# Ledger of designs, part 7: VH-VL binders against p58978

Target 1, 218 residues: p58978
Amino acid sequence: MTNTEIFNKLTNAIVTQDIAGCAKLTQEALDAGISPLDIITKGLSPGMKIIGDKFEAAEIFLPQIMMSGKAMSSAMEILTPELEKTKVEGEEGTGLAITFVAEGDIHDIGHRLVTTMLGANGFDILDLGVDVLNETVIEEAAKRKGQKIILVGSALMTTSMLGQKDLMDRLREENLRDSVKCMFGGAPVSDKWIDEIGADATAENAAEAAKVALNVMK
Key: E = the ipSAE of ESMFold2; O = the ipSAE of OpenDDE; V2 = 0.75 times the mean of E and O plus 0.25 times the DockQ between their complexes.

## First folded at step 2 (VH-VL)

Design re4 (framework fv_retifanlimab)
Fold by ESMFold2-Fast, scan of step 2:
Structure re4 (fold): chain C 218 residues (1-218), chain A 125 residues (1-125), chain B 111 residues (1-111)
Amino acid sequence: as target 1 above (218 residues)
Amino acid sequence: QVQLVQSGAEVKKPGASVKVSCKASGYTFTSYYMNWVRQAPGQGLEWIGVINPSGGSTWLDQKFKDRVTITVDKSTSTAYMELSSLRSEDTAVYYCARGKTYVYISGSTYYFDYWGQGTLVTVSS
Amino acid sequence: EIVLTQSPATLSLSPGERATLSCRASQSVDSYGNSYMNWFQQKPGQPPKLLIHDASNRATGVPSRFSGSGSGTDFTLTISSLEPEDFAVYFCQQRSNWPYTFGGGTKVEIK
């Protein structure tokens, strides 16, 4: 089958909640030489977008979107070891990464990718999960003043950018900004945006996120 | 149904400031971002900036960042755009337009689905 | 910022004719399997009206004669058979990156 056919089948497996088929197609894609990131961005993520759009339109409900998430998770179990083979070496005492997905986002694939790569590269991980309030992030940072900390927020949407600005404003108001490093990831996040909100870094993908995080923690 | 109602036309002299309002009804005000867009007579559309009404955070196009302030009053479901140091080139119809946030892994943002009727701002001596 | 170039600037056509409008982006507006390109219609004295979102999806209430296509940097709005009410200015808009940007517009005028 062509790569386009594999991607279309992956998308359909997510949409139809075919957990076993999603895992099988993911392995077939890897066996065909397709990169883990392409499998995610061209096959799996389009399916999650379709399901997300249906959920927002009230055409499906939370149990259905959770089942599509389970299909995605079955694929990620296969893809995670492949992503971990993309390595950046960390030194002992690299620091703590506090990882989270912005308030309003209950999808965890991007978050899992970034968190996995950071852990594989020597970071200690405090994973706050998905749909995380900025106040929760602030509280966790405040508890750990004096530690080497990087806040790693995932926002895959242009609209999530204002939430990132809110977090940076809150860090400044609480006198915590200089106590942490801040890295935001996601397709719409640019160096220009990072500069505007006064954060420390962004990266183009999860593997680069680990390299960038190691660099900012030096 | 959704409605965005803007304040009336303004005539200002160069160097003055103008504040345009946009009153929202028919939906939960804090669930949608509010964008500001302008259009000079006979010209195209130019994005000015956006506000998240729930948090109050704003982001502005570089061209406007030193002259524009966007605010909200949640008690009246009203957004405001204030533009200072007016020049004749600022003569335009100013629109508010709502955008809905989707937050998910593959992510989409809702398009500008509802617009205010527009406020003509004329800058002349 | 992403620059959108619309062509032609003006189309002079008669009712019943097909209109094809182009929008080219200075960089890809595709992300995660979606093309973040919208099309708007504007008539004199009115705000813009959404026609097409995400390259090819018609907005609610938009007649089937309107269709969108394309991906990456090249996008097309097609009106299969012009009705008198379709003579207007059409703008493309990208939502791939902040700031959101609009094309310069294509005016469809009656011949």
Scores: ipSAE 0.006, ipTM 0.452, lowest interface PAE 9.6, mean pLDDT 81

Design re5 (framework fv_retifanlimab)
Fold by ESMFold2-Fast, scan of step 2:
Structure re5 (fold): chain C 218 residues (1-218), chain A 118 residues (1-118), chain B 111 residues (1-111)
Amino acid sequence: as target 1 above (218 residues)
Amino acid sequence: QVQLVQSGAEVKKPGASVKVSCKASGYTFTSYYMNWVRQAPGQGLEWIGVINPSGGSTWLDQKFKDRVTITVDKSTSTAYMELSSLRSEDTAVYYCARLGYYFGMDVWGQGTLVTVSS
Amino acid sequence: EIVLTQSPATLSLSPGERATLSCRASQSVDSYGNSYMNWFQQKPGQPPKLLIHDASNRATGVPSRFSGSGSGTDFTLTISSLEPEDFAVYFCQQRSNWPYTFGGGTKVEIK
């Protein structure tokens, strides 16, 4: 099978929500010697873009984009270890997104969609999950000083939003602020809030988040 | 089989404390949050709080914050909810419920009836 | 806190009929294009059973006659054709914010 043919099959697996097929095709692509980055950028990401565009046009609904996200996630489970093998300190490209939901907050569906869209658009992902302490985020950023990093945090409660300000203050105190970009999302997060705490960006929804992150990281 | 088994019914005097247990089996206990929910006789469901079994962190409804303590014993895969300064209005069935896939409460204990009577 | 209001309080129907249950939230439970509204079924003497998660996703093992819809503040649970075992109390529950909150319940009873 040609590389173009396998990329088209991967794209179709994402668009048709074929979770098992997506994983199988991803493994076959790796076995054929195709790089993890090419599998993502030429096969999987085009599918996520198609499904995201259809969702924005109201041609499909959230359950379908979530299923496409699961197909993407099944492929990323296979690709993540391979991407980690090729990671080198100071390597340029799109960069690393460290994704997390603020301490005290366990709302994960929005976080999962944002994380999936970032991965689909070429970011390496370090997903810390939900209910994440600012200390943990700071430690992960400090370990990777010199790498191109964006911290992507979500908060759906006003109390967990205050943690975003504390994170920004801590980054400045630790002399890490200049080493990272920061994008925060969630229903209560506004452009005014981002300006007040001195973060870099916010995105209105998960589909937009990857585009905003790419712009921030250029 | 994923199961949650709770301790038996309790009868307490006003001002006493009650500690209800919830023993998990059939899954990795520390991988899922555990909720506590109560239901007074003939009434609806009322959320008390949740615990992260891996770290022991808890989030409680403000109504219960001063009287409820939620803990876990990882060695026995058991969660506990202790409610102090009991009042007659605390009479209810108390449930533990796992926060499963998509953060839905997908597995529930059988319930523990706590009766507060003078 | 987010207040959930269910209507009607009681719905009296016969087997084979369609049941439509409403849940309204005091504020939007939507975030990132998803609606954080769940539905539970409870029978006397039993704990609640998860039916629908995140507005429209049927939980594992739940019959296809159960469906959920809605977004923002207005949500509906539909049972397309009532079976005898479906006569129960149904609760909506939001996971958009702490504390988690439940609606007051709708009792579906046999006519």
Scores: ipSAE 0.000, ipTM 0.453, lowest interface PAE 14.7, mean pLDDT 83

Design re6 (framework fv_retifanlimab)
Fold by ESMFold2-Fast, scan of step 2:
Structure re6 (fold): chain C 218 residues (1-218), chain A 123 residues (1-123), chain B 111 residues (1-111)
Amino acid sequence: as target 1 above (218 residues)
Amino acid sequence: QVQLVQSGAEVKKPGASVKVSCKASGYTFTSYYMNWVRQAPGQGLEWIGVINPSGGSTWLDQKFKDRVTITVDKSTSTAYMELSSLRSEDTAVYYCAREKYSSGWYPYYFDYWGQGTLVTVSS
Amino acid sequence: EIVLTQSPATLSLSPGERATLSCRASQSVDSYGNSYMNWFQQKPGQPPKLLIHDASNRATGVPSRFSGSGSGTDFTLTISSLEPEDFAVYFCQQRSNWPYTFGGGTKVEIK
């Protein structure tokens, strides 16, 4: 099988909620010599985009997107150790990425992929999970003041996205703003929004997020 | 020269409260975190909490949250730790310790300590 | 909370001997390419004194006979050749997470 055929099958496994097939195809892709990064960016990530678009169009519902998430998770269990083998170690690490999903938001598929891509690209990871209070993020940043840190927050809903402004305001109040870099992502997050709240960056997708994070940590 | 000078020894009854002071000099007080650590006679060190003197934000060990208040007076460069509802188990030497800020990428550590304040709780 | 276990509790040695002190953490104290384990020396009637920060970095003024090593959950403080002033209690301390925690201490005493 060609690499394009394997990528298309991986994409289809995500879209059709084929958990076991996704894991099997992921292992087959690795056995064929395909890089973990290409499996994610060319096979799995396209599937998540398709399922996300279908959900927004009301062509599928929450149970299907959850099952697609499980298919992605089964693939990531296989890929994460392989990504770690190819990780850029760096002199003192690339930095620490503190990853989280905004308070009131429980959508973790994009968040998990971003977190994994950051780890694969040399970041140490502190994953706080979903529905994370701004106070918790501030506490984790404060105890590490003086370290090379990027805060990576995701919000899938416009209402939870507004919490990103509150986080930026809190960082300024605690004199932590200049001690961290801030990158926010999610469907409603735009470059204009980032500029308005005074954060450092956003990225269009999970693969781009790692590249952007590396650039802002220079 | 950096100095952290603590208040003198205290003898308290069970149920009372005690307030220990730590006066800083020789550096910009608001640029460093101030931690509080205690040590019971013949025992190990136990972290109580920390304050950011600039904003006044505090983070306490869960064990102490209901009984400890940490504050600062910026005008006198002094940090305070107040412990209420004293028990005999609170008998210890209480230390303040400065957490060094590095402008680079190096982690924080306790570089200067106060001389310690012995608090004795006895009936 | 991260629990730190130091061993042995007491180490009886003569001047000139090598001392090796262990500190084990209940979970990894590594983050951001660093191991957030510090070592302190304490003599009777005195506050603790910083010896080693971030696993292996000697604090200013600390003699070269003191060295730290380790990563993750397993750390070691080594004194290559004991001097009379080195007989003291040694504590490890993690700063990777709040609450900050200390080991129970290792007493290095004269045989």
Scores: ipSAE 0.000, ipTM 0.434, lowest interface PAE 17.7, mean pLDDT 83

Design re7 (framework fv_retifanlimab; at its last look DockQ between E and O 0.29; V2 from the best seeds 0.00; counts 0 for: pae E 9.1 > 2)
Fold by OpenDDE, look of step 3:
Structure re7 (fold): chain C 218 residues (1-218), chain A 122 residues (1-122), chain B 111 residues (1-111)
Amino acid sequence: as target 1 above (218 residues)
Amino acid sequence: QVQLVQSGAEVKKPGASVKVSCKASGYTFTSYYMNWVRQAPGQGLEWIGVINPSGGSTWLDQKFKDRVTITVDKSTSTAYMELSSLRSEDTAVYYCARVPYKFGSGYAFDIWGQGTLVTVSS
Amino acid sequence: EIVLTQSPATLSLSPGERATLSCRASQSVDSYGNSYMNWFQQKPGQPPKLLIHDASNRATGVPSRFSGSGSGTDFTLTISSLEPEDFAVYFCQQRSNWPYTFGGGTKVEIK
């Protein structure tokens, strides 16, 4: 089986919510010598994009999205250990990414994907998890003042977005804003929002998030 | 008892400003977002904006970006909405309404003020 | 913005009858297993009262005769058996995206 065929099968597994198949194919891809990053970027992520597009087009419903997310998660469970191995051989000095989901928000699929992609691209990761207080983020940023840090926050609800603005204000109040880069994402997050709150960047998906983060940290 | 009590009715001339207050009681003021909604006579509801009383951050509908200021006084658990450059079209009942922001708490306007009628007339 | 269209504009019914109110969104208000649609009841001279949040959850103190259903772009509020106090205006509201928007309302009036 060609790499392209494997990628297509991975994509299809996500689109069809084949959780078991996705995991199996992921392992097969690894066994075939395909890099974890390629598996994600060329196989799994395209599938999630298709699912997102279908949802937006009202072709599928929430249960299917959730199941696709589970398929993705299943694959990531296999890939994460491998990505960690690869990181040892990757570029040093990218910086620390502190990732979190905003207070009041527990949606973690996008957060997990972003975190994984950042790690795969050479970032050290501090994952604070979900429902994270701004104070916690501030504390972690303060502890690491002087280090190369990017805060990566996710908000999947409009109510969670206001927390992002508050976080930015607090960073300024605590004289930490200039010591960190700030990237926010989520379905309701827009470029306009980023500009309004004075953050550095946003991204539409996990793959883009990693690329944007790399650029922001240069 | 959880309640929001708003200031009294206002009559203003075009071009003037109005500031409506909303006093919260019976709950932790900083644990809920405060929204402002208005309703013209015989018309539907129009969302104006929201403030996080804890951090003070606001977000407004683009329509009101240049004329509305939402603020809070945490010491008195009071939210304020100021609307400037009043027009006849601004004649409406203005409501404050709280919204929980924590997952599982129900993300809806569960408590409303009694409303404040603002009349703009020459 | 997300436009919410309610139908019918007016619903004339008698006490004891079933009321079915529709709210259609210009785009999906679903995210991660939830539908971000709320329903309110408003009587003359009063603020809106929350009935249903997130498509199908009754607010505290709301009678069981009120129920919400739907997902994506199509939502329904049902009153299984109308009581005299249920004659009012009903609004749907989405919280999926800013700005928050309301439907035009359905007036449930006595026949």
Scores: ipSAE 0.336, ipTM 0.721, lowest interface PAE 2.0, mean pLDDT 91
Fold by ESMFold2, look of step 3:
Structure re7 (fold): chain C 218 residues (1-218), chain A 122 residues (1-122), chain B 111 residues (1-111)
Amino acid sequence: as target 1 above (218 residues)
Amino acid sequence: QVQLVQSGAEVKKPGASVKVSCKASGYTFTSYYMNWVRQAPGQGLEWIGVINPSGGSTWLDQKFKDRVTITVDKSTSTAYMELSSLRSEDTAVYYCARVPYKFGSGYAFDIWGQGTLVTVSS
Amino acid sequence: EIVLTQSPATLSLSPGERATLSCRASQSVDSYGNSYMNWFQQKPGQPPKLLIHDASNRATGVPSRFSGSGSGTDFTLTISSLEPEDFAVYFCQQRSNWPYTFGGGTKVEIK
């Protein structure tokens, strides 16, 4: 079976909510020597994109997209240990990374990869998941005031980016802005957007995100 | 019954301001961004800006930033758009329209208000 | 800002004829394998009505004679056989980036 065929099968397993099949195909891809990153970015992530688009188009409903998310999670249970094999224990106050996908966004593949890479680079992790309300992020940061905290959020659509601006506004209103570092990622997020909302950083991919996070927390 | 109901037509002189309301019903107000769009007579559509009803954050087209204020009242599920320093070129029908914000919402721009005609004349 | 150019400005046709409306974007409106281009119908005195979302998906209740196609910068709305109620103005709209922008419209009028 070619790598393209394996990726297509992984994508289809996500789209059809085949939880067990997705896990089996993921292991098969690993056994074929395909990197965990390629499995995610070329097989699994396209499936989550398709299902998210269908959900926005009302071709599927909430239970179906949640089941696709479970298929994704089953694959990540297999892939996460492979990604974490070379983990660096926390150094000079690495800190806590609070990771989340922006309110109103249902695309979580980059989120899971970024979260895994942050943990592998020594961050303590509080993973809030997807469709996270800004109020929840604020509450978790406030509970831990005094710790070294980086908020790591992502967006896949421009409508989710307004939530990033709202979060920054809320952090300032609650006098928490100086208590945290804020990094936002995802394909629509740019350096210009980061400057506009007054956040600290962005990154193009998960590996860069971990390095950028280490740098801003120095 | 999903509905956006706007305030009535307004006639204004140059230099005045106008505040248009848009009352939402039949859906969870905080699940949708509220957008404002205008259409001058015989012309195309022009997007003005958007508000997130949950936190009140806005993004305004730079063409309007100094003259437009968009707000919401969550207790009445009502959005407002205020345009100041009116000019004759601001004569237009002003629309509100919803865009999904939260998980489980409908389609972007699937429901529009009926429109509010604002006429600026001396 | 993404500029949308619609053509033709006016399309004069008879009932039963096929209408083909074009919308060209100044830059790609694609992201993550999706094309963020919508189509609206507007009749006199009415707000726009969503016909097609995300290039090719018919909105609920829209007749099957309406179809959308295209990707990147070039998009088409097709009405396979015009009905009397289809004589209206049609707008394309991108939702790829703020500010959202609209095309100038194509008026489909009866010959």
Scores: ipSAE 0.006, ipTM 0.560, lowest interface PAE 9.1, mean pLDDT 83
Fold by ESMFold2-Fast, scan of step 2:
Structure re7 (fold): chain C 218 residues (1-218), chain A 122 residues (1-122), chain B 111 residues (1-111)
Amino acid sequence: as target 1 above (218 residues)
Amino acid sequence: QVQLVQSGAEVKKPGASVKVSCKASGYTFTSYYMNWVRQAPGQGLEWIGVINPSGGSTWLDQKFKDRVTITVDKSTSTAYMELSSLRSEDTAVYYCARVPYKFGSGYAFDIWGQGTLVTVSS
Amino acid sequence: EIVLTQSPATLSLSPGERATLSCRASQSVDSYGNSYMNWFQQKPGQPPKLLIHDASNRATGVPSRFSGSGSGTDFTLTISSLEPEDFAVYFCQQRSNWPYTFGGGTKVEIK
């Protein structure tokens, strides 16, 4: 099987919600010597983009995207230990990413992928999870004033986007805004919105999130 | 008993400002977004904007951004909508209405204030 | 902005008859498996009263004769058997995108 063939099969496994097939193909890709990062960026992430686009177009619904998320999760369980092997022991990290899903929002799939991609690209991770209060984010940032920190938040519904603006306003009020970088993502988050609330960046998709974050932290 | 109680009717001259209040009771004020909607006499409903009472962040319809300010006072569970540079076209009943924002909640304006009539006349 | 078009503007029916009210959106109001279309009833001198949220879910205390259906861009409010107290204006409202928008209303009156 060529690398292109295995990537196409991985993409199809995500799109067709084939949990067991996705795990099997992921292991086969690793056994064939394909890098964990290539498996994610060239095989798995394209599938998540396809399913996400279909969901936005109302061609599929929440149960189907949840099942594609489970297929992705099964692959990530295999890939995460391999990704850890790429980090150099004792090397200074690129910074700390504090990752979270906005208060009121429990969508985990995109958050997990972004968090994993950041870790794979040299960030230390503090994952706060889903439905995270802005007060919690502020407290964690305040504890680490003087450290290289990027706050990475997502909102998957327009109704939870106001939480991102609230967080930016609170960072300014607490004199913490200049102490952190802020990157927000999610389907309703646009470059115009980032500019309006005065955050630092957004990424078009989870696969690009780590690249954008690295550029912001330089 | 969940209630939103608004301030009384106002009569204003063109160019003046008006500030309408909406006092919440019977629920956790910061757990719901507060929206403002107006209705000109005999006309339909027009959405003005929303505030998150927890952080004070707002989103306003582009038509109102230059003239409307929405604020909250958490200590009294009260939301305010101030509209400046009043015109005759601003004559309307102004309503506050709450909405849940958490995923999985019913997504609707389930509780409304009684309305505040603002009349702008020369 | 999403434009909501309600039809008919006025619906004249006899008590006991079925009422069917339409609301069309200029673009889909579906997001994440949910249709963010709500229906309100308004009587003279009163604030709007929530009847249906998220296309088909009846609000607390709303009689079973009221039902909502539809998805995407085409939505219907049905009153299975009109009662005298159902004389009112009915508005659809979307909360899929900001700004939130309302339809122009349908007035239901007894023939």
Scores: ipSAE 0.007, ipTM 0.491, lowest interface PAE 12.1, mean pLDDT 82
ESMFold2 (binder alone), look of step 3: mean pLDDT 92; pTM 0.934

Design ut0 (framework fv_utomilumab)
Fold by ESMFold2-Fast, scan of step 2:
Structure ut0 (fold): chain C 218 residues (1-218), chain A 119 residues (1-119), chain B 108 residues (1-108)
Amino acid sequence: as target 1 above (218 residues)
Amino acid sequence: EVQLVQSGAEVKKPGESLRISCKGSGYSFTSYWISWVRQMPGKGLEWMGKIYPGDSDTNYSPSFQGQVTISADKSISTAYLQWSSLKASDTAMYYCARHYLGRYPFDYWGQGTLVTVSS
Amino acid sequence: SYELTQPPSVSVSPGQTASITCSGDKLGDKYAHWYQQKPGQSPVLVIYQDSKRPSGIPERFSGSNSGNTATLTISGTQAMDEADYYCQAWDSSTAYVVFGGGTKLTVL
């Protein structure tokens, strides 16, 4: 089938919560010579956006978004090893990305995608997971004083986004701000918010996140 | 100093192919997007699309998707805009401009390449 | 698709304040940038991120952006300010760069 046709089928598998079909189509796309990055950005991520928009509009509910997440996870299980093989050339000592989802937020799909894209682009990864206390992030950064570090946090809710300001304030208090770069993402996060809290960057999507992180670390 | 230098003016006939260039200097070429902007005679600025030279990722305006190809050669810090078959309606000034990210301004612009397509 | 609307022309007398507007849905949630273009020349950035001025741009240029409207303000307008002005934003939902239609500023 054409690349456009397989991308559309991948998108539909996410939207219709077809876990097994999503995995199968992902393997077929790889077998057809489609790059892992294109499978994610042109096939899978569009489906997650559709599902997210429907959830926001109250057209679907938690069980449906969880099942779409499982379909995405089945595809990522196949794609992650392939992305590791096709890493974009990074400069020596690109750095460590400490990745986390803000305290009070348990949404992991976007977080895992960003983490995977950073790893594929030459970053070493320390993934702290979801619902992460600012204290934990500060502690991990302090342990690695002197290393090239970028803190990569996400928040899907306005309430958890406010914790990003608290993290920046804490980094300044602990004399760690100059030791790290900070990139925050998530639906409520904007360039204006990043400027207001004095962080270094934000990114619209996972592919952009990798580009932004590389630029910030240069 | 940061500079974007574009190729010279072109006079072509309908149906001919063409590739114009934009060479960056004075900065890390792979760290910035390059956008192409069309300005028809006496008209406004139209964004055509962009490329990130570090990985050749492209994003096109729907009006220009399939009409042109944007590419880059990071080894010589040069971005390209290409037509497989020119039309008289392609007559315009074409600018390249750099930007850090989509939300950031075009801080440096090329001098423009005038493309005239006539029989 | 996302659109930015500018008035096609604005006229002011020398020394007076010129205001050029740029309207778009929830534009205040996005950054607005402004470019000046004189005949036969490339556009020049005059205001970025709503209100910031690049080095070399006179202090009489200022900007604002809230709600649906961004405004470029030129105080004490001079003959040399006569040009076309374009606003620009980035639409995060499409990842497209969007320009306004342009405003011809006449200083008469």
Scores: ipSAE 0.006, ipTM 0.502, lowest interface PAE 11.3, mean pLDDT 85

Design ut1 (framework fv_utomilumab)
Fold by ESMFold2-Fast, scan of step 2:
Structure ut1 (fold): chain C 218 residues (1-218), chain A 121 residues (1-121), chain B 108 residues (1-108)
Amino acid sequence: as target 1 above (218 residues)
Amino acid sequence: EVQLVQSGAEVKKPGESLRISCKGSGYSFTSYWISWVRQMPGKGLEWMGKIYPGDSDTNYSPSFQGQVTISADKSISTAYLQWSSLKASDTAMYYCARLRYYGSGSYFDYWGQGTLVTVSS
Amino acid sequence: SYELTQPPSVSVSPGQTASITCSGDKLGDKYAHWYQQKPGQSPVLVIYQDSKRPSGIPERFSGSNSGNTATLTISGTQAMDEADYYCQAWDSSTAYVVFGGGTKLTVL
């Protein structure tokens, strides 16, 4: 089948919550010589955007989006080792990336890919996962005051994106803002939003995230 | 302090190969994307593609994919634009420019002086 | 593919305000940047991220961006401002840089 056909099948597997089919198609795509990044950006990620949009529009509910998340996770278990094969060792002083998905948000596709790309580009990783309270992020930053740190947060819903402003406000209140860099990503996150809340950068997509982070941390 | 210095003008015949260069100085060359921009005589600016010299990752405009190769040698802080077989339609001024990368806020803060490429029989 | 549209030319008298527009679908949701190019010279950044000026660019240059249109404004226009002006944005969906077609500013 053509690459376009396999990408469409991957997108459909995510949308229809086909966990086993998603894993099978991902392996077939790798066997066909398709890059791990293309499988994610052209096949899997479009499906999660469709499901995310439906969830935000209240056309589907939590059980459906969780099952689509499981389908994506089954593919990522296959793809993560392939992405890590191109990993380079971090240079001394590259820094620690604390990665998380905002409170109230369970979308981990972009988060997992961003986390993997940051690690591949020399960052040490502390992955807090999904649905992470701002208090938890603040606590981890406070424990590491004086270290070279970038906070990398993702939000795919407008409501979870608003939590990014609260995080920035708390960093200022606790005198931690100048101790860290902050990069946020996700479909609703724009450069203008980043400027409004006083964060440092946004990640356009996971492939670009590491390059943006390196630029911010120099 | 920051400079991008490009190689000199070239006069070539159709079918010949060519590689032009852009040398960065005064900054961390591996930390910024370098873009190539074409300007045909009397025409506007066309973005061709970009490279991140730290890992040689490239991204091409669809109009230039397969027509040129962008590469970099980080040991000498130099980016390259290469044609395997030039056409008369490649006659243009070619600029390299440093991309200040910040997502959709990305802009070109420094430009090279340009390399004029003339392809004629 | 994402496209930016500029008027091909704008004329202004010395000392008057020049306005150069750049239109694109929901351009106000993106950043717009502006470059000045004089004959035989490389482009020079004059406005970045809608309204910010690089060091060395006169205060008479300003920018705005809302809805579908970004505008470069030159107050008290001088003969030295005669040049081609290009807007630029980033298409996040493709990670492509997009330039407008350019506007020739004539100070007559």
Scores: ipSAE 0.005, ipTM 0.463, lowest interface PAE 14.3, mean pLDDT 84

